# VH-VL binders against Rho GTPase-activating protein gacX (gacX), part 8

Target 1, 188 residues: Rho GTPase-activating protein gacX (gacX), of Dictyostelium discoideum (Social amoeba) (q54j98r51to238)
Amino acid sequence: STVEEVNIPLFLHNGFKYIIQHGLGIEGIFRIAGTKDKVKQLQMQLDKGENIDYDASKVDPVDLADLMKIYFRELPDCLLQSDQYDHFISLLTLDRLGQIQKLRELVSSLRPENREMLKQLIWFLGRIAVNSTTNKMSEENLGLVWGPNLLWKGGKAVSTTDMMELMAGAGKIKLIVTLLIEEQEHVF

## First folded at step 19 (VH-VL)

Design y2 (from x6 with heavy chain T30K, light chain R54L)
Fold by ESMFold2, look of step 19:
Structure y2 (fold): chain C 188 residues (1-188), chain A 120 residues (1-120), chain B 107 residues (1-107)
Amino acid sequence: as target 1 above (188 residues)
Amino acid sequence: QVQLVQSGAEVKKPGASVKVSCKASGYTFKSYYMHWVRQAPGQGLEWMGWIDPSDSYDYYNEKFKGKATMTSDTSASTAYMELSSLRSDDTAVYYCARGFDDYDAYFDYWGQGTTVTVSS
Amino acid sequence: DIVMTQSPSTLSASVGDRVTITCKADENIDDYLAWYQQKPGKAPKLLISDASKLQSGVPSRFSGSGSGTEFTLTISSLQPDDFATYFCQQYNSYPWTFGQGTKLEIK
């Protein structure tokens, strides 16, 4: 019985802990915008490699929530790996049990660092969702806001047709992230 | 051609409720938040909150939480705001206003306003 | 709440004048500021977003500048249609707040 090794960036590890301690009751956490100039300041600190003592600085959990979404959106490739986009989307053609089984397979095939980060993020989002009576952030709400930050299809050009396809895909990505949160005990 | 058309003026007694409608046309209703802003006589503007018609998620200025309830009917492209337990200081013009989201929270199209008068 | 303070409260000017209206925030809001024009009995009309971005259909005689805590709306050559009340609004931090208005009147 020992402390497990931290396998994700320290700011996320400490950020999850901070939001669990201070942010589970905040209405609209992850859904509403933080204070925009302060989120930019936090991002600048992160980009410089600075560690932020969230408790000492009394960071607003809503601002940290925005920083977390920005971090995932700005990864060189999305966490669920853009070359797996069609595989993730296609699982929605299956019944619920098949969806869970296929999702487990897809998650297991992710790069190990992505899989570990996903596991911790989804666990954390589950903590938010079980408090949805207070914070108004259900699994579906979290799926909606996190979907675009976790999975996108790579492309070289955007046309008006591509924009319509992107908007249509957002609803499907929401369902996949919702399923990850709801069924994490069976997926990870 | 974006238009927001609000319901007509209302005169109410203290303690009553009023429901203001805002019918949208000329754009995809689900793609934009609908905000509500009030203007009391001789005073400035106050933001009250928004609803996202795509999922019916609503969010309020704390000042109006418990006073205002925002809803939408996507099949009718109509947003609603209900004021409960009306008091004389709820007398104001109430506007619906379109904003893209809460990041781009400036209002590019406004309804004509609905005057709500609360008097005994 | 971020308090937005406009000055002057009332401004008298003649057609052809250059007019400047000031908006001050009590906290940094970067460039998350919009300007609106409101005529009596009418809804506000968006003029400028992001402190300086002129909206489609707004005459080029309108311009906005500033960042941080101090902002200005300028009308380079006042026209009869410009006599109205002007409001600034911040959208940096919840709740969104408006200035109390500047009434631009004919001299």
Scores: ipSAE 0.797, ipTM 0.899, lowest interface PAE 0.6, mean pLDDT 91
Fold by OpenDDE, fold request of step 20:
Structure y2 (fold): chain C 188 residues (1-188), chain A 120 residues (1-120), chain B 107 residues (1-107)
Amino acid sequence: as target 1 above (188 residues)
Amino acid sequence: QVQLVQSGAEVKKPGASVKVSCKASGYTFKSYYMHWVRQAPGQGLEWMGWIDPSDSYDYYNEKFKGKATMTSDTSASTAYMELSSLRSDDTAVYYCARGFDDYDAYFDYWGQGTTVTVSS
Amino acid sequence: DIVMTQSPSTLSASVGDRVTITCKADENIDDYLAWYQQKPGKAPKLLISDASKLQSGVPSRFSGSGSGTEFTLTISSLQPDDFATYFCQQYNSYPWTFGQGTKLEIK
């Protein structure tokens, strides 16, 4: 048995596998909230640097999904890098081919650790979307949910007090992340 | 002023369907989830599900899957709930209620309720 | 599903009385609890969220406390307008569930 190369945090790597095995068919995964107290417990374990055995603990994939979103949201900088925010937004003015090309350029310019994490995350989200007939999580839905957790300008996206601005930004980010999931084979 | 105004009382026969409307005003319709809650006569409250008007994503209490269908029309700021294959035990007052996201899933504004009576 | 149990189911009290209603969850819900007031023929009204956060416009005689599995709604001095049915609701885990209600009636 070959040891799989792990270039991302272990809890994510194992989490992706766990959800693929146990959570692909769960309606609303990543869309619906998990059990809040349990998610907090998982987060505490993660913050303490503990290794969580998802199988042994019989972790609900929905709770783990929330943990993943929280992790990316609480990064010091967004995964897509806040200094690249305007460049990502600008690709929305391009045609489809241009958007893909621009995404390829932007993704290639990310820090290596961010690019690798993004690649695996987008792959994982693609796997979830394949089962959208059952779990009701299309690429678009996943883009909606993950957008604000992956890209923001300056401070955290949730810090925006203007609802209209937040919604407008969220819509654009949704499109970008949706495109990443849909065209991942051409972007990475 | 936030207001949720529901359609009028309905009387239906068993096996029929009914569609209840909930018109929202006084806030950005797409920014909040619309929940539905049932209250049978003399009984407590039962959460049925929610819809996100921003993308029409709906999520149901397992108990009401196949029974209730939630939809929304953003142009009319109106949420709808259709009940199918009505039975006598579907007799209840049905409320629409505004909620925040899944993390603040309490209901700060309610419609006046729609009484649905199912009787042969 | 999380079962919410209120006690008592019915409470008789007089104007001016201090009234306490209890809500118990069969599992931990932290502070993800709301209290509602419902009068006959009317929709529920939100009184308290997050176990103890009094909503705008709600009289200060109402207060909520508790965390975990046991919660209380207190009316420090009962007013005529307070006779109603009160419900607790958890929003810790799907599906959201309500207590069976406590009917507060005049003694």
Scores: ipSAE 0.887, ipTM 0.945, lowest interface PAE 0.5, mean pLDDT 94

Design y3 (from x4 with heavy chain Y100F)
Fold by ESMFold2, fold request of step 20:
Structure y3 (fold): chain C 188 residues (1-188), chain A 120 residues (1-120), chain B 107 residues (1-107)
Amino acid sequence: as target 1 above (188 residues)
Amino acid sequence: QVQLVQSGAEVKKPGASVKVSCKASGYTFTSYYMHWVRQAPGQGLEWMGWIDPSDSYDYYNEKFKGKATMTSDTSASTAYMELSSLRSDDTAVYYCARGFDDYDAWFDYWGQGTTVTVSS
Amino acid sequence: DIVMTQSPSTLSASVGDRVTITCKASENIDSYLAWYQQKPGKAPKLLISDASKLQSGVPSRFSGSGSGTEFTLTISSLQPDDFATYFCQQYNSYPWTFGQGTKLEIK
């Protein structure tokens, strides 16, 4: 069976490269806010379909990190697919080996374009985590930051009970993204 | 009623350390960052950094790296800021201030301030 | 660092006066600006966020305006309780910075 190969958006491809070149040593990258007016300007350029030359514009890697999070948060559906939310959360009831195996299954079931984008993102986040002694961004810190940008439950929170469950889920989503980064060699 | 109550005034000699506490009540302590802001005598306000009590992640204004250390104790709903190797120009009022995060970084509630005086 | 410059440094006014205080940023901060009131020996009190959003419990005689690099705080019909020092603060870019303050005194 032939696996469909898809490219990721050019802004992400070039952005990953740029942050690997310039941003691996930046404390709190992805955790701290970028310069807000500059992030908005970058987003406007992206929305117009412009190619952003990060080197020529001397883009702050922290601003680009914010742009990347905004991109994923604004997808029509989350990258991990909202209809899979309960399946992802439930894997945490398994032991570590079971978690890895279930995660591999869930990732394999994603639409091909989502799976390819996730693979490249998680690889990139792994590059940041390797430098955590300098940048203070461990797999767990990246899981915290990226969780809400990659997975949410469909529908609307319309009661205090629903809102309480959404808040409780944030800690679980953190663990799932942490596991993706830590175990990517076994998941992808 | 949100309240931030800080520890009392301190007088220290150069080279000493001081640890200021900020006890929070009336809200979910781990849902907001705790910022620290100083005000030297007759001067304006300087932002020093924040701590996220939910995971103890701290982040500092470069000016105060190595000078200030921020911690929190979620079981006591208390944030701490320690100043090391005190010098006379560390004399100031130190405030804790609540902010939602570093995107919405306005400070809606402040502690009463802790005066730290450093003199020989 | 973004430098926030307030003018005037000191302002004398009478009860009932309309007062404006200006805050200028050294570079664009869009609308990421807050205003605080501070009385002697007290902590600052938040008045306005996002340049113009009045905080709950703050009297409607306070208003804020501006975007980009220039911002104003306006107090209409001054009350005795309004004589204090006022600070602007930007949160567009790390580190967060405050203006040097404007002291509003009784004439």
Scores: ipSAE 0.838, ipTM 0.917, lowest interface PAE 0.5, mean pLDDT 91
Fold by ESMFold2, fold request of step 20:
Structure y3 (fold): chain C 188 residues (1-188), chain A 120 residues (1-120), chain B 107 residues (1-107)
Amino acid sequence: as target 1 above (188 residues)
Amino acid sequence: QVQLVQSGAEVKKPGASVKVSCKASGYTFTSYYMHWVRQAPGQGLEWMGWIDPSDSYDYYNEKFKGKATMTSDTSASTAYMELSSLRSDDTAVYYCARGFDDYDAWFDYWGQGTTVTVSS
Amino acid sequence: DIVMTQSPSTLSASVGDRVTITCKASENIDSYLAWYQQKPGKAPKLLISDASKLQSGVPSRFSGSGSGTEFTLTISSLQPDDFATYFCQQYNSYPWTFGQGTKLEIK
């Protein structure tokens, strides 16, 4: 198998397209909470393996944004691979050029399926950031909200919002995800 | 000993502006959103919006966009809410209220309230 | 906006009575509902989050129940300190909205 044969889940592929078509102008997309009962309904459909027709159901892009974050947060291991946590965090001791070069190396060493999913996600987040004057979601804002969904220390984590989790490297992870979005042309 | 202490009552003329402060103590200021809620005389409560002090990101109830501006000063552990172009129907008590985020958006601690009176 | 409707608007009761206040949402809000107590001239005080989760320091005579669109705050044995107005608030969907209040008058 080659990298061209590696696909992302259909719900993500269609979801990215849907948000690009309908959600790029929504203030705070990915930052503000969706309608919680509707997000739970979407999650139940995904868990049952049901195909979600976003257009037919007129899904709110903010609800879909929450569903996407939940999907990544609930992976058995984070997308950036928890055993690479210290390697990613150590990037921040380097100057900008060194950070980009090391980030490219770390991304290249990810499992192929994780690297392909990351590439498509980061491309998608870049599309949101280009519209930040309207949606108020800059690369840094996206880094903040996506950081805890993409990288954590040690295996599967139980979801929580306690004070310790907010402090546990969250500011550093924000910077790494911000760099991925800003420099994707040099990283991928 | 979480405490939110608001600035004192204000009497303003129509067309003026007012800036209400909310000084926080007893917790890490940047770990919680600060919400603003108003209560007009003899009426219920209206949520106005929030600010995240950690990065100054603000989000508003559509009804108050262009009327209210929320800011914070992390060095002073203080949130602010400014009302512009005051009208008589802006007369109300304005509360700051602490919430963890916009998912757990129930308010466990409130300021004492600031009465803003707009009178010609 | 989700409209929160409380019943009754005013309730008169004696010390020791069991009191029930209801809150109805115009749409499903699952269990994303809080209850507050407000005494004259004071800020609201959180009593209950997530429909039924009693907050620390709140007397055990207060309880909440319900899900979906119908919710109840119960005071099992009314005390003089319970003279206040009570508000429900939903946080299922933006914007967060409050009920109009229920004024509890103690005889």
Scores: ipSAE 0.832, ipTM 0.912, lowest interface PAE 0.5, mean pLDDT 91
Fold by ESMFold2, look of step 19:
Structure y3 (fold): chain C 188 residues (1-188), chain A 120 residues (1-120), chain B 107 residues (1-107)
Amino acid sequence: as target 1 above (188 residues)
Amino acid sequence: QVQLVQSGAEVKKPGASVKVSCKASGYTFTSYYMHWVRQAPGQGLEWMGWIDPSDSYDYYNEKFKGKATMTSDTSASTAYMELSSLRSDDTAVYYCARGFDDYDAWFDYWGQGTTVTVSS
Amino acid sequence: DIVMTQSPSTLSASVGDRVTITCKASENIDSYLAWYQQKPGKAPKLLISDASKLQSGVPSRFSGSGSGTEFTLTISSLQPDDFATYFCQQYNSYPWTFGQGTKLEIK
């Protein structure tokens, strides 16, 4: 039995492989919108429990990228666990070495299934970032687009309407995800 | 009141470049994408690309890659579009247009347009 | 690229007429379509988003309908201010594309 197959949904595992094969050179992958009606069709297939053969269907990697972000955004709780929001944000008050050490602690405290999914996702995002000269998706750009899909505050605030506070939070989440990608060898 | 004010008309020779400005007022400049759209004489509209002023990330219609360069200056609330290596078929009116992002990509406010004329 | 084809190219009408302009997409765009009005020498003005959502400040005589590949803009009772060129635009798929325009002229 394959440990990797047990740890994350098959559509993600196969999706990472597909994008590595076909999408590393696509400008703005994960940043630009996919074809909206086609992304809806892909999501419908997943909701029905269908397996998608990406190669046979010739899926556009940009559409698959959108589908992946939707999957994480629609999880019952965010991957980094909403009750850990303040703990993740607070690590930014530390120097770089302290940030890495605290991040390793926080990642180690995640549920095992969340930690394993995060590890594989962050490794995959690292593959995208290495090709940033071609695809224009640096660690910071990936942090920006992935941050809102991976971490949000528990009881998601109807009470906070201050746009500067929301923007400041998004900027901090970007830095956390950027750090995960940059320092993954020391965190996982 | 949202307003986009563009720089004045330009007359250029082939091979020159031109930089069109678009000054925004009445909203938070970094909260919206700035798109550029051209209209050749007697022709329809062509989308050229967008820039996100919050991080200066730009994205182009393939047709205009290498021709157009989009930038922004957040301290001046101004977007710029530069056309390089001008040819006579670059003669057109160039509009800046505000859109929320590339999911809600309808353009609710437009600049008045900048006419660029390239003599052959 | 998704091709947006408008018909008719030119439409002559009188004040008070009911006018319908059509826009056909070369492939399914769901409801990701906007309508614009452009007067000579002026920038386009947004009238409708999402095929049917009337924008703030646009008179209620304007309406949009359709989904998939066929869309219409209707002006229920034409006013002098409505003589202009009208464009549709899709935002389902990059690159965003516009129809070629429909010029609405006074008879």
Scores: ipSAE 0.801, ipTM 0.896, lowest interface PAE 0.6, mean pLDDT 91
Fold by OpenDDE, fold request of step 20:
Structure y3 (fold): chain C 188 residues (1-188), chain A 120 residues (1-120), chain B 107 residues (1-107)
Amino acid sequence: as target 1 above (188 residues)
Amino acid sequence: QVQLVQSGAEVKKPGASVKVSCKASGYTFTSYYMHWVRQAPGQGLEWMGWIDPSDSYDYYNEKFKGKATMTSDTSASTAYMELSSLRSDDTAVYYCARGFDDYDAWFDYWGQGTTVTVSS
Amino acid sequence: DIVMTQSPSTLSASVGDRVTITCKASENIDSYLAWYQQKPGKAPKLLISDASKLQSGVPSRFSGSGSGTEFTLTISSLQPDDFATYFCQQYNSYPWTFGQGTKLEIK
């Protein structure tokens, strides 16, 4: 057995491994809602600082996927850092090469812990996307789902009060996260 | 006012296909999921699946995989459901129904229903 | 799949009566339950979401309660317009499932 260096929360690290092992072929992984009561239970365990043994508990990868999204959504600040929001949005005015360059710069400027978490998350999402023929989760779909959970302006991204504004921004964020997944080898 | 208007009744032979339409109005079509629900004669309701018109992502009840195909046309604010290889037990009223997402997954508006009859 | 069982299947009552319909889930669904009213030849109408949230335009005589595995729909004073079939629906886990229905008929 090899000791792995874990630079992200353990539940995510183990979660990525677990989903890769058991969830890559699940249609709609990260897109469809998990079992809601079970997701809440997982969240409670996480909030209590409990170690969740996914294998022993036979956790549904879809439920774990929801837990992951919830985790990032409930961070004090978005993973891509809200103070960088305008910079990320601005890259959409650039051509493809310019976008990649800008992303590289922005990602490199993130806090080290955020950058590392992003790197591993994007890698993980790339693995999901490779199996899009089976799980129906392309880079674009993953961008759509994860966008609002990774980047928002100011306050928390989760809101139902101004859906129009959220949707308008969501399209742009989707593109950014999609690009991160597609061009991760050139960004990180 | 939110309205969902479905296409008219269909009578088909076994083995045939049928495509039901659901035209939405009174709201932003791409902001809500469109669900389909079946009700066989004298029976309860069965959820068939949903489609997100914003990107045409569809998800089906396993029971209806291979039977139903959901599509949407945003320019027409219309959702479609095609049933293939029809059998007598596919005879039912088919409803389109609006839902916000698959978390708040109740249906606040319904089409009037489309009766599909399959008989030899 | 989560099985939703309603009771009774048929209920006879008179105008003015207090009526209670029960919906039981085969497993925990927290409060992810909706109630619908359906009249013959018509589409279902949403009455209650999240087990107890009365929808806009629904008379206050309707109420929902319960959590976990047992839920109830109550009509405090039955009106002529209330004779219909009622369905519960869980949206806790895929696939979403409905109860078999409770037909409320005139006694």
Scores: ipSAE 0.898, ipTM 0.951, lowest interface PAE 0.5, mean pLDDT 95

Design y3 (from x4 with heavy chain Y100F)
Fold by OpenDDE, fold request of step 20:
Structure y3 (fold): chain C 188 residues (1-188), chain A 120 residues (1-120), chain B 107 residues (1-107)
Amino acid sequence: as target 1 above (188 residues)
Amino acid sequence: QVQLVQSGAEVKKPGASVKVSCKASGYTFTSYYMHWVRQAPGQGLEWMGWIDPSDSYDYYNEKFKGKATMTSDTSASTAYMELSSLRSDDTAVYYCARGFDDYDAWFDYWGQGTTVTVSS
Amino acid sequence: DIVMTQSPSTLSASVGDRVTITCKASENIDSYLAWYQQKPGKAPKLLISDASKLQSGVPSRFSGSGSGTEFTLTISSLQPDDFATYFCQQYNSYPWTFGQGTKLEIK
């Protein structure tokens, strides 16, 4: 499926395009850390409301990938909505068809802005996964990386420095996001 | 107490392969990355790459791509590094080292090192 | 690749001396720098992370400072156990790189 609507932040929309053009073949895209000082600089520009021209600035797609993860992690609430956490986790007790149906229901019940952002993000991640033979980023790997940035219980997401405490739920969240990427045509 | 215990010294001929092991204990093996660092005689330290034992994802320094292969066995809490097509300039002490992730990418615990000598 | 340059390469000092070792990065690395101590025949030991964070169990006579491109490891009063080789390491960008080392020897 293709995404035609631009109802998400411009830096994400342009970022998805930029990474598709320049980052699909990069090994470990979204898995490996970018240049940390440069990522901070990009974040500062974003926080100031500046429009970043990725081509003109010759932005490293890996750095941009980190910026995207940071953006979702630092949202006041997770994209999948923390009040829906238990409902998402519960779908793991169902069979594959049941899981897809439950995901469809949950996604459809999200706030419209969250649903649209999720749809475009998952589409984008699907494009990344298609090139997994080159970039080593399968749906499962992307689920692992993005899971904690998209769904958490409670208020604000825990920082990456506390990943050990998140290990118990991380496996389940990984499965959910992996399923979203794999079955996006049936969920959205 | 966190411990990393490596396999013993190896002497190999040029063209051969060697596999070094690193057994971890005292912590959850899958919760930390395992890194490998090389030190040639009288030289500095070179980072070779890391593996995430939780899913066996590995990432290498470009310099060592094709030379080193990292693997792990979670059931044995052991990381492995295989060096192929050995040559004299591969002679070095090889260390496994624990790291939290690739953001906080310092190494808080090290193996005792494995000396690999390549000579004809 | 980011080049880490330590100075001096060799330093002779006496017990009780104040010693400073410098590490310079070829590019900005903010505070993403670690310091290690290595004794002959032993693995490196982590002393400091994030340029100035002293690790648990490391004596308080060790301290790190700096940001950007210039960093310093300081030993306020040298003890016999401190004679070793010291390395800095950047983890700002791949590949992570080490300084060439500073050998601290007894005068």
Scores: ipSAE 0.894, ipTM 0.951, lowest interface PAE 0.5, mean pLDDT 95
Fold by OpenDDE, look of step 19:
Structure y3 (fold): chain C 188 residues (1-188), chain A 120 residues (1-120), chain B 107 residues (1-107)
Amino acid sequence: as target 1 above (188 residues)
Amino acid sequence: QVQLVQSGAEVKKPGASVKVSCKASGYTFTSYYMHWVRQAPGQGLEWMGWIDPSDSYDYYNEKFKGKATMTSDTSASTAYMELSSLRSDDTAVYYCARGFDDYDAWFDYWGQGTTVTVSS
Amino acid sequence: DIVMTQSPSTLSASVGDRVTITCKASENIDSYLAWYQQKPGKAPKLLISDASKLQSGVPSRFSGSGSGTEFTLTISSLQPDDFATYFCQQYNSYPWTFGQGTKLEIK
């Protein structure tokens, strides 16, 4: 399936297309920070509900990449749903086949809108990863970058212990998202 | 206490290579980016690039691509920068500096610097 | 690349003086600016981040202000330990760039 066939937020739909067209070969896309003031400007436009014409505005794909990460990070709940956090983490104790099966189950149980966004996002990230020899963004790198933006445990870390747990979780989340990208054909 | 200790001064001939080390202590090595900054004699500071020790991802100032190679050894909490095909204009003090991430991209701790002199 | 231009390049002042150093960016960098102090033979020391955030351990006589393209570092009352070279650095966009430096010397 293509991005055009799926009902997702317009800025993501157009954003995925735009980055695929103009950003696939950019080294460190999603890994390196964009121009911060410009990213803020884009975010403001998005927050105001404005339609951003990436072509007309000649938006830097790197800036748009940051905007996407920010969007998912700032959702009221993580895309993978915080109430499913422990279930996702638990799949790491399984073998590869078991992990895939578990991911399939978990993804299928997501809210329909989340599942659809996830499907398109992971597809998009897969496209990015295909060009990893040029853009240096492997599935693993993308997992690292996107992990924290897609899955987090509910609640706020208040104590040092909580922070330590968050850090420990980061590595696990990375693996999960990496697996999603690598095995998307078997998960979705 | 956070400390970055760099290797000693180097004198090289043109065409040679040099590898500078930066040993970190007093913090979780993999939790911060390690940046490298150059300062030619009597000149300002020039950012060269950073490495994320957690996965060894490196990103360079375009100016130093092909010149500098950054690596890290997490077991030794040490960052390395290798300069290849040295020229006279590579003569400078090279600093390693700790940074948080790409967003908070200031440098709060610095190595003492390593003087690299390239002379024929 | 964003060019950071400091002024003046050299500044002579006396102990007790109020000193102001300016840093101008060729493009808007919002508040993504840091100030460093460097003494001869030493590594730079971070003084201020985010244009105005004084770092821990830095004397309160140091302050930073500005946004957009123009920034200032101010030392309210110059102390003997303050004679050094000061650098601004932007981290709004790659590559990170520094000003050319301002040498603050004793009058």
Scores: ipSAE 0.866, ipTM 0.934, lowest interface PAE 0.5, mean pLDDT 94

